# Ledger of designs, part 12: VHH binders against c4kar8

Target 1, 263 residues: c4kar8
Amino acid sequence: MAELSTPSPASPAPLDGGRGDELEKFTLRGARQILQLLQDLITHRGLITAHTGGGHSFMTAVLKVDEERGRVVLDPSPDPQANRRALAAPRLTCVTQLDGIRIQFPLVGLGEGQDKGRPALFAPLPAEMLRLQRREFYRLQVPLAHELSCLLKAEDLARKPVEVSARVIDIGAGGVAVVVPTGAAEFVIGGTLPACRLALPDGEPIELDLEVRNLNRQTQRNGTEQLRVGLRFAALPRAADTRIQRYIFKTERALNAKARGGL
Key: E = the ipSAE of ESMFold2; O = the ipSAE of OpenDDE; V2 = 0.75 times the mean of E and O plus 0.25 times the DockQ between their complexes.

## First folded at step 1 (VHH)

Design n45 (framework vhh_7n9e_1)
Fold by ESMFold2-Fast, scan of step 1:
Structure n45 (fold): chain B 263 residues (1-263), chain A 125 residues (1-125)
Amino acid sequence: as target 1 above (263 residues)
Amino acid sequence: DVQLVESGGGLVQAGGSLRLSCAASGFTFSSYEMYWGRQAPGKGREWVSGIDSGGDYTAYASSVKGRFTISRDNAKNTLYLQMNNLKPEDTALYYCAKGRYSGSLYFTPSAFDIWGQGTQVTVSS
């Protein structure tokens, strides 16, 4: 027996609009940009998970953009109940991915009709669309008060093992950016640092293998140089991934509450 | 008015190094992917490297991987290309390019919007 609907592994739960300045940077509001992104979804034949509220969703796709009437045309569900829920919803939250980019947008005022004799769903063009890279590229700026650090296991120029305590300045699901004193260790792009220890506020340090992705030397106001190192998580155990994601989520919520004067 | 101004090119011997800079103005630099491309005499334009808006993700053409490093300073609105172990085949006019969409942390070498005038790099054999 076939399942009536299968959740897309590429369609995580919707991101709420009150996430502060970080999500605003990824929000498209220009009419031309919105039209172009919708056309890219058509060209790529992207599957969309449309959330109707109450834990319900259905699979759809953008069939057409009607620029003259300011409307998007969507593929209806083969499930009549899903279509009824969608039409009754005050708002749809549409979630999709295009080449690893998370795309999310609202649709308000959904109607049904026919396009070229075939059933279709219609909605006004969204006023905004969120375009986020895959989760591993989404970065939280670490509050200085958290004193987040990562103990790096590296080598000096003589190939001798050294341990460097580095301050974590941003963190994502895919990696961290850290600051180290200039000359503390040799970092080679593509090189692996084994058994590093990431200290999160709640619990024991997480042991991680890190890959060096980028290097940037920065001069401080006092003339002291710091090296910024971008590091990718080479292999991340599920428990470590969960702890990092919870830290990011908890910190984002606290920062958003503070931005609204709640803290 | 959007403007990209490249500098740092010149004549260098094979095996040498150069650091290119691109000064950006007229847009929110920290919101866009940035790219380096090049065009050699008698050749089409070739993509060299790209970097996401935050400086955390980079990508390189196979011909330069391991020799070139792209970086950015969002506080200074400046893009860099560190070029090491230069070869005669690296001789080209090097261009800075802005990504097509704002707010994207996405990297793609095909989504170039605006190119600068370029800076000439000549590597002698």
Scores: ipSAE 0.000, ipTM 0.097, lowest interface PAE 18.9, mean pLDDT 76

Design n46 (framework vhh_7n9e_1)
Fold by ESMFold2-Fast, scan of step 1:
Structure n46 (fold): chain B 263 residues (1-263), chain A 124 residues (1-124)
Amino acid sequence: as target 1 above (263 residues)
Amino acid sequence: DVQLVESGGGLVQAGGSLRLSCAASGFTFSSYEMYWGRQAPGKGREWVSGIDSGGDYTAYASSVKGRFTISRDNAKNTLYLQMNNLKPEDTALYYCATSHYGLTWSEPSKYDYWGQGTQVTVSS
């Protein structure tokens, strides 16, 4: 099972495969939903970047969905070498966008042939498609000026309760990423931090339970080491979700206004 | 409590139009993505359309693209679906929906809140 690469800033790249369980809620497996989404790609003339592995990719498009034969028909590359790499690959990872929504799916068993006298690539319909809509996909990079913090209720190495005020560096519908000083507390992936307090600019801190999803140790340019902790919201109540979502969209729109020369 | 109340359904001939409304209460409507789904007799619920909190992004099922238009009025806490060039295949109970946590488009089984629905019947 090969892991997906991290996104490249220069081109569409597959998402990190280490988040497979977290991405399950965004994965479509219904045959009718998959057919519908593929048809949407045809209708919108969506360009697809097909990754063949080894750092190689080519541009393609879905030309046709053959529901009766369970196949998708793809536009071949004008570069014969790209087509040869695709046919030799154990799988293609296809990445595209519809209305700002990221779509990603695998194709296995690629073959070459003709459709109505024109060269074409053929593959069985994918068993799954990842569809990340804006709300779940978007992570707001928190402006430093907002001084957002989360008071974490954690444990030290002796399992003694400690409270750590952590700076929130990004926030989304499903969680936050925070930075803490190395050694401030013990974090275990899958562990729950109960009754933490998220401070947003407006109103009282939000009390919520957080699950540790990932840990990343980063060395700053000045040589100082910090720990980045990815935290999932557990059982988030509607009122808390509403406040978090309002903060995200309000801040995003303010940032977009500044980018357009607004206030 | 979250409440969603659909209206505007009815009996219409093929090629006709209907405008559905969904009145939302019990949550901050302007902060949530909203969806329209439908359930035809003897079939499961299927996704029809979605719109983000600001109305900037919309998505549609391929079967309705170009015929239906989703919109929202955040000042009135109301979601709309303008349905044009209706077909017999569009006959279904139409629901508006949302979720506490947000979900991917085309996953109606994952929506937390559904209204009672409004019936649309299209005769040939």
Scores: ipSAE 0.000, ipTM 0.107, lowest interface PAE 19.2, mean pLDDT 76

Design n47 (framework vhh_7n9e_1)
Fold by ESMFold2-Fast, scan of step 1:
Structure n47 (fold): chain B 263 residues (1-263), chain A 125 residues (1-125)
Amino acid sequence: as target 1 above (263 residues)
Amino acid sequence: DVQLVESGGGLVQAGGSLRLSCAASGFTFSSYEMYWGRQAPGKGREWVSGIDSGGDYTAYASSVKGRFTISRDNAKNTLYLQMNNLKPEDTALYYCARDKSLYGSYTFPSGMDVWGQGTQVTVSS
């Protein structure tokens, strides 16, 4: 039985592994890369949250990687009930962090036994591991229906102040990409746009400072040319960061669910 | 007063259909993500479906996907659940619920702040 579970940011929860090409670039499938990443988790004594399904999880750690037998050895929970749930689960989804990098991987075929006389859990090496290097590198494609816009405080070609309402086409933890009509304003890479206003689907626009990071001219299918501007968030207040993160998470969940439902 | 009032429940035979309504009052309905949940006797609240503030994105529990359709009419401050091909296991009290935040919450049921009283759906075999 499945429920809609949108985990809180304080509680790490699995990302949808069926996300296709968006997560593919962050997915490791090379045996050597997988072994090295697991060894790095051992070296850093990283704590792993293992999700057993049904809203249950337990805390574990990788104790050892047995390359010759193709197995990973995990620290069992001190709670016998958690271990029983894990052994009964068809799959564990393991979530951890290494130096601010989110790491997620599946384990299938969990068994129990002993390693050097101590209780242990064993599983075959995962065939893949997700490594999300920087949250700021993830970009959500903004649905047209959301009508997300950012009011930019910029200059025209004569260096006079202008306000440009730009459509937000993608958004991440580190910034947004917007589109503006060619000639609406002058943008300089490295330039700052103070007191811009980001309109999320809620009551109040978020006031924020933006830095121009890149510029690209794009011809749309209707033949109209537009300017794509990449903008970095400068000094986001905590409340603004929280609202942006929740928008991204909520939209990802809804888009993923809608794509599955449309089939 | 912020209120949600469900209606449209009743007794229906397996394979039948029902349309539930949820009338919202006391808040800006068009700004909130809305959910349908259900509770069978002796069980906790189970998520059924969700819809974003504009009605553009919907999500469904696997048990109801392809059979239920969530929709909303922001001009009428009303949320709907069209239930087709009903099964005895769909028997439950059905609730509508409002997300705590204007842009959506992380969890159901803990992320909800307003709940309706519920409307009973009984599906006979």
Scores: ipSAE 0.000, ipTM 0.103, lowest interface PAE 17.3, mean pLDDT 77

Design n48 (framework vhh_7n9e_1)
Fold by ESMFold2-Fast, scan of step 1:
Structure n48 (fold): chain B 263 residues (1-263), chain A 125 residues (1-125)
Amino acid sequence: as target 1 above (263 residues)
Amino acid sequence: DVQLVESGGGLVQAGGSLRLSCAASGFTFSSYEMYWGRQAPGKGREWVSGIDSGGDYTAYASSVKGRFTISRDNAKNTLYLQMNNLKPEDTALYYCAAQLYSPTGWSRESEYDYWGQGTQVTVSS
């Protein structure tokens, strides 16, 4: 279906366009944001995998960025064939990481020349860059020992207000997934549940509004069905965001430490 | 009224040096990439060297790399080409050209916004 570059097993693969709506949140289009990110790649000596299509890629780096001329200068490959493929390509897809954050951007109009007597590749500044924060895509599987719950405010089948204590099975920066007992409440995708209470292990419950994003009837190993509800944080005060992210960070660190130790 | 006026050409022996100048007027020189091209007797035009609007990036044809140096003075609206270790095959009419930055990158084609009339360089054996 889609025409894909075949990435190296050792390098990050380019992201396909299949997540366009979610990727828009992480797309930088401001000229100053783009310039700053490219400068950060220079400062941290970030290695870039440049995909030229047809399963070909080469390693490069940003040597210089010039805002006045609207241009980026790249380190050419020591392989002349790789440089020829790059110059012939209609676009490059550049993939790199900065402090664990995935960065991806296109370059169009690649040319060649010299910088201070050394060979260099030149391209116009990209019109957009993707900066994917790992936490936005990470869903922490909540340890059962944490007994994480969310008190949902919903309606029952008779349209009467009910409070349902739901077990939180995963949590991320943008929301939670919970399991709800069968028949306890009615949910509508796109509906808002106001003033719900998320109980974290340390401190008072966090009051927040949740939007229903998805509903999944899951058949358990014992043959019973449970309703899994995906909930988005509709609005999140800074204090609540900080507490949730701190919980995710601390729990991830503890789980990583345990995994590194081995059993 | 755009003008590009080349000077500094002449007759020189193989191994010699010449410095070419191109005086620009009638446009915002500091916004344009500048190029030197040449046309040898009986041949088409060929690209020799290029320099970006700020003078930070330069490019050279393989035949002149290491022997020629392109530079510019935006305060004087002047482009230069220092030619060292000249060879008989460098004999040509040398002209400067100007182009606003192109999204296709460095231009190696003869499609520039402005061209000069040229200055003759003759290298004897």
Scores: ipSAE 0.000, ipTM 0.146, lowest interface PAE 18.5, mean pLDDT 77

Design n49 (framework vhh_7n9e_1)
Fold by ESMFold2-Fast, scan of step 1:
Structure n49 (fold): chain B 263 residues (1-263), chain A 125 residues (1-125)
Amino acid sequence: as target 1 above (263 residues)
Amino acid sequence: DVQLVESGGGLVQAGGSLRLSCAASGFTFSSYEMYWGRQAPGKGREWVSGIDSGGDYTAYASSVKGRFTISRDNAKNTLYLQMNNLKPEDTALYYCAKTIYSSGSFEPTYGFDLWGQGTQVTVSS
């Protein structure tokens, strides 16, 4: 498999059709998924670069989705020439990003009209939307029944070595998120915790070095405070990587089987 | 509407100092980890520094550690980067960024929400 070199999520440049097969796995074609993504763009007031061809583009935004008429409503450009180019174009290629995730979609059959008494552009709902998300950002929510834990080697508030058994709440290819009691240890973003032990169901604990990536104070429903710590695998032997990926895959399959049975 | 507006760049001689600011709007600034990144002409983006939501924990790339200081003022929704002992290799367009998700999310290496033109820093020898 060739390595897919993707542009920055924030890049306004369109991705070309030469990568069609490699991008298929990131293409949304479900009507509900498309509607939800468009609503997310409205909620986050996402700015869209609409490419009209010939090196021309303009900034727009989704104002609303008209589900009954199967249309999106777009903010017109303040430049009348840009709007004329858009209306004359056989296809617009829209590029945006949501929280660093690149989104690209075509609009065909652009028209003009009014929304709430203001000028607007209209187009049929896109049949597909590209959402480029790196798989390493995926996190499996760990079932409580699995009792996944990680023994952290850290320092307390007095800088003395301490071992903290932390519950693993999510896990991915690049790391884990754990919860620790408030005050159990001191964590520094970018700091390394050496020789920690990750306990997966079945088998010996995996010894690994973890880098602290983020810290978040959480208040539970019962009012207790916990610290959520995001940890990156600083270096991961192939055997450990294989075991972690196998656990993730097996757990996803089991969770999906339960969901399909009830939903 | 998430906006991050960087300022404070300029031309300085090697050994000089600059203070960069990033004015944040359109999100709850105090709930996000914030970062400074940079991109030299013709090069990829490099992570420079990070700070947690409360301002209690900071991290630095090895190339800037000891010379740069990141800080934040949550009351003013502003992120800062104090740059001391600047070197020609620090020449770059500097961007501020937030994590993709608010508190409670694992941070991906390049999963930043970048908005704005950046601020240019040029260090002459």
Scores: ipSAE 0.000, ipTM 0.122, lowest interface PAE 15.8, mean pLDDT 75

Design n5 (framework vhh_7n9e_1; at its last look DockQ between E and O 0.03; V2 from the best seeds 0.00; counts 0 for: pae E 10.5 > 2, placed apart)
Fold by ESMFold2-Fast, scan of step 1:
Structure n5 (fold): chain B 263 residues (1-263), chain A 126 residues (1-126)
Amino acid sequence: as target 1 above (263 residues)
Amino acid sequence: DVQLVESGGGLVQAGGSLRLSCAASGFTFSSYAMYWGRQAPGKGREWVSGISGSGGSTAYASSVKGRFTISRDNAKNTLYLQMNNLKPEDTALYYCARELSSSWYDEGTAEYFQHWGQGTQVTVSS
C-alpha cells in the first residue's frame, strides 16, 4: 500500500573530519542517551549503512538492544562476503538518519550468531554516538513517492559521455545523495559533473554543477549491489538554492502534518 | 590480495620534476578510480589527485592544480603522477590508493585514504 511507503534512509559517507574538535558538542556519551537513540532507530525502522572499510558497505538495521548483555543485534547482509568483511574489520562505521538528522557511530568487536533462530550480527553497545543537529548537516529523506531524480552527466569506461538518471535518496542545503546502478558510469572523488539536472516535483529541472564527495559500493538487503554517490552543489545559483530549500520545507511540513494525525 | 607499490620518489631541488609510479595488482585495475595522497611530517594526510577507471576524468587539489598530472596505463596496471615545478611544501610521503574517504560536509583539506603500499618519499630542497 502506498500509504505505508516509507522513504529509504540515506547512505551518507562517514565524516572523516580534521581533529573532530567541532564534533564534540554533537557526541552522545551517556548510556541512557545512547540506548534511547538506538531504540529510536528500531522504532523508526531506520536503515543503517555499515561501512567495513575499503569503500565497502552493506545495509543493515538494529533489530534489538540487549541491555542485560550490553550489546546490539544487527541484521546481517544476504551477501556472505559482506558479512565476512564486516567480521574481519577492526571497526564498523554505522551511518544513518533520523528525522533528517545524521547519526553516526562505531561498532567494535563484531561477532556472529543467531537471534530467534535466524543469523544475526552482535556488537557491544557503542561508547559514543554522533547526532549532528546542525543546519548544514540536515538531510531530508526523499519520499519514495516523489521519485526525485538527478540526470548526471558523466563518462563510461570507454571515455564516452553518458547521461545517467540517478534516484535521489536525500537532499540538503549543500547537496544530494543519489543511487546509481553499478557500472552505469564512472566517478572520481573531487571530480566535477557539469550541467546536471535535478528534477523536483514542481517546475523545470534545475541545472547544477555537482562535485563528487563520496563513493560507496553498497550491498542491499536483497543482495543487489548499488553505488551510492554523495554530491555537493558547486556554485549553486540563488534561484536554485531557493527552489531546493522550498522543496525541503514544503515536504517536511507535509510529512509533519501527516504524522500529527492526518492518517 | 590488493597490492599497491609506489616508486619514483627522491630528493629534488625546488622547481624540479619527479614522476611517481604505482604498480597495482590483485584487482581489475581499469574498474576502479585511483588516487594519490600525501602526508608531510607533523601534518595530517591530504588528497592530491584522482583519476577515473578509464582515465577520462581527473581531479586535483587546488595546491597542485596546473603543476601535477595524474595518468594511468590500464594495460600495465600502473598509475602515474607527473610532478612539475616542485615546491618545498610538496615534501611528503606519497601514497597510492584505490579508495578515498572524504567528508560529505567537510570542505577542508583533511582527507583520509586507504592505501596498500609503503609510500614513496619526496623531498624538495629550497
Scores: ipSAE 0.292, ipTM 0.719, lowest interface PAE 3.5, mean pLDDT 80
Fold by ESMFold2, look of step 5:
Structure n5 (fold): chain B 263 residues (1-263), chain A 126 residues (1-126)
Amino acid sequence: as target 1 above (263 residues)
Amino acid sequence: DVQLVESGGGLVQAGGSLRLSCAASGFTFSSYAMYWGRQAPGKGREWVSGISGSGGSTAYASSVKGRFTISRDNAKNTLYLQMNNLKPEDTALYYCARELSSSWYDEGTAEYFQHWGQGTQVTVSS
């Protein structure tokens, strides 16, 4: 009973067809470019989040590209419900990173079948892919040692105010991703969390408004359940933006120095 | 502003049929893919069916394929779900949803949420 929540859109996202036009510079439409990028994902064993809408996604990978049949072959989820959602969706939005560059592509016409006797998902090759080579799309993976946290001003299942200290797992120019235990609070995609506090190492926490963009439910290996919550910065003051960029820059520099110094 | 209003639910005997409707307003209906979902007591949200903006592509959850038919009338801004051979396990709050027109472009840069209606209750007696 207490385990169910009723979805309620509270704050619709702006509808912006112009964003597609802004992204045209990053759009690959050449068949050879698309094939090469998909092959790079296979070679680097890129883990892909496939979004089916409604706040659900599953993890997958491109297993191969079948050029002769014009198809991409995807790894099915071990969760049968995730596979059913994928097959029921009119479109999958696939998101991944390759060498720190965000890759996105749509798949339509997903079907199920076998590949070398193993279950697999199939779709026609995408007609376009985004390779987002701009700094603002970058998401820093926050080192565990930094213990970055964000205090969320949310509501519990009984609609009472709660404060949840969520661990920040990635951070970029436009937002953060955090993890919380399932049941710690109720989140609504499109909802706004006012007056949250982002704790950076370099000073007082930043007070900011956050908008919930996505929710991904996961069961950890130890049986605990967590939510990954994607949050966008709303109405971000310039001073806060500067501090966030400084944190990202310093952390990137330190990580790069470790990679070089390890040589 | 965007509004989705579901109707057509009710109490029905097993083996019966219902047709659900979702009246849409506040946006260009034909430009968006639409979905039906449901929430049964004690269970999580379940995607039921989806349809492209033009109506040319449809998809169904395996639990309802062959029994349910999604359709849309873009002239009337209305989404439909014809439900046949209803079973007690189909008992749920049914709701429609709209995808964002640019969601495949925006996962890391913009909004990924969908608009949901308040739902219509379907109860199937055995």
Scores: ipSAE 0.005, ipTM 0.274, lowest interface PAE 10.5, mean pLDDT 77
Fold by OpenDDE, look of step 5:
Structure n5 (fold): chain B 263 residues (1-263), chain A 126 residues (1-126)
Amino acid sequence: as target 1 above (263 residues)
Amino acid sequence: DVQLVESGGGLVQAGGSLRLSCAASGFTFSSYAMYWGRQAPGKGREWVSGISGSGGSTAYASSVKGRFTISRDNAKNTLYLQMNNLKPEDTALYYCARELSSSWYDEGTAEYFQHWGQGTQVTVSS
């Protein structure tokens, strides 16, 4: 009776040093760019997570940029202990999001004081700000009105080839999530679905290979069960990538315009 | 796992009131400062209010100061936001948040708001 040693979940490998070079293209170092981005954070009252080290963080906001003194003003935590940790930290790592883009910047030399009679935290302006337009991780929620679909070439439980028309619920540069009726086909994580067809509104379907990355069973409000399938683009032609990116950009712009009351 | 579940949102007329709740689980609730954020359509997430672990200190965005009151019941692991004199500009998805336990950027998940609940929709009609 050989005890099958369940493989211990591999600790996520430390991100190899080569990723530093990839981040440089997303790093802002220009003084004007940094000031503008900080001002945008103020304008949008963006929620910022400030990491103080040791697994501790607090939520804050940029209150003011003092260009004359070359400093940023942050809202202190309502927790005095968090503020103490922040002041004691050699570096504060600030993380936020603006318009779906992740922003990260370090602050060093944190001090406490008052701004207009209110407690505030002060730091010199950051020397750099990371603006991650992670094209690869952004997922556009597909509007229901677009009726985006993907024809999946799969197998049933009997390993008979089947074609399943699946609704696309989200799309990104790296793949799609689709919903299929339960039992429509058999899927396995890591499996490849060859010669599938993604239907975009702008023309003929795109033929592509898809890799199954995740499976999630969902019960609808009406009690029906659906399977959500996360699919990665296994081989995406450059022309197809361009079309997908164009669709995402156009759709996002339209959604944002609608949200602003423009449509 | 940290879980946050927001409730209490709804449709209200301008000048009306709502009380939001956030049920917390998966951590020692009283040990963490808690926050409310919101996201209006087409806008980024913004900070609304914060409260210390003990509840002894509170903070508010200037836009909600004097109208909103944050509170917590540590015995019930619940965060509250009393919203009075609501305005159309308060229309947003409201989120409960906790300070993160991670001090590093996880490049693999790109999900830095893992502790956010699904949010509760507040709509204020003119």
Scores: ipSAE 0.015, ipTM 0.233, lowest interface PAE 9.1, mean pLDDT 83
OpenDDE, second read of step 2: ipSAE 0.008; ipTM 0.268
ESMFold2 (binder alone), look of step 5: mean pLDDT 81; pTM 0.822

Design n50 (framework vhh_7n9e_1)
Fold by ESMFold2-Fast, scan of step 1:
Structure n50 (fold): chain B 263 residues (1-263), chain A 126 residues (1-126)
Amino acid sequence: as target 1 above (263 residues)
Amino acid sequence: DVQLVESGGGLVQAGGSLRLSCAASGFTFSSYEMYWGRQAPGKGREWVSGIDSGGDYTAYASSVKGRFTISRDNAKNTLYLQMNNLKPEDTALYYCARESGFTYLSSGKPDYFDSWGQGTQVTVSS
């Protein structure tokens, strides 16, 4: 399992179809729902990453939905090779987002032609569309030098209140992963930790409620154990969401600049 | 109800300059990253430039880097694109766009926009 292949928010890879039963609850199959979602993508002028297979993709958008002919009209790539790959592909996997929600749908039977005198790609309406929040899939690995921490308000094994300062190892728009010493607190999947405090650089700690989503015990190379806890942001205020996204944005740019400077 | 209204396009000679504006309403402008994209006749949309919510970080497509400058005025809910040393290949309909709350790729290129304006036409003659 390659952790390095985790999709980024800015260039998400398609979700694995082998998770079909887990993703079924997020799959839209009603014709009216599909038409409405496609119209929402048009009205919001959402950009779509279309994956043609073999690691190739191109940027497109839904220009219109022709309900009478049962087809979508897509913006072609300015790269003729990308368009040729798309037309040769048995299936396109289209990935986009709307209001932080990941949307993914297949297109089969892609053709080319013109719309109002301009080149266009055409495909039959998809029979299904996946509507799933994408924010939870991307994680920025937090630099150790940032010493980013989250003060967790939890319970110990005797159900007594305890405060644990946990190191944040990764962060996304939907949550954080933290590490704590084994036995520092009791965590239950689905449990809520109220009024925790996330300390970001350059500002006051952010007070937020966290939901426990996953737990992983890890044995370090020196034989010590630590607990990795995945935590979801609950009811995050817009201002707090903006600060978190700004931290992710600035840190990613700084890491990219450092990597380029090292060549 | 997000609204983005672009203005400032027009006809200009090669080597000339234009300043585009985008008036935003219906959302807290100062909380969102904003972008400029363009679409030339007969071609797909391409990303041109982006700016973070505070105006501290900017990014540009390689085709416009050094010639275009993106800026914002959060007090006026307005996004700007200063275009200098314009070339005939810059001829396009220019769109203002709001990012959906996700950040740039590490390359500085955004993957998604969740809202676009109607656009403003820029025509550069040789």
Scores: ipSAE 0.000, ipTM 0.120, lowest interface PAE 15.5, mean pLDDT 75

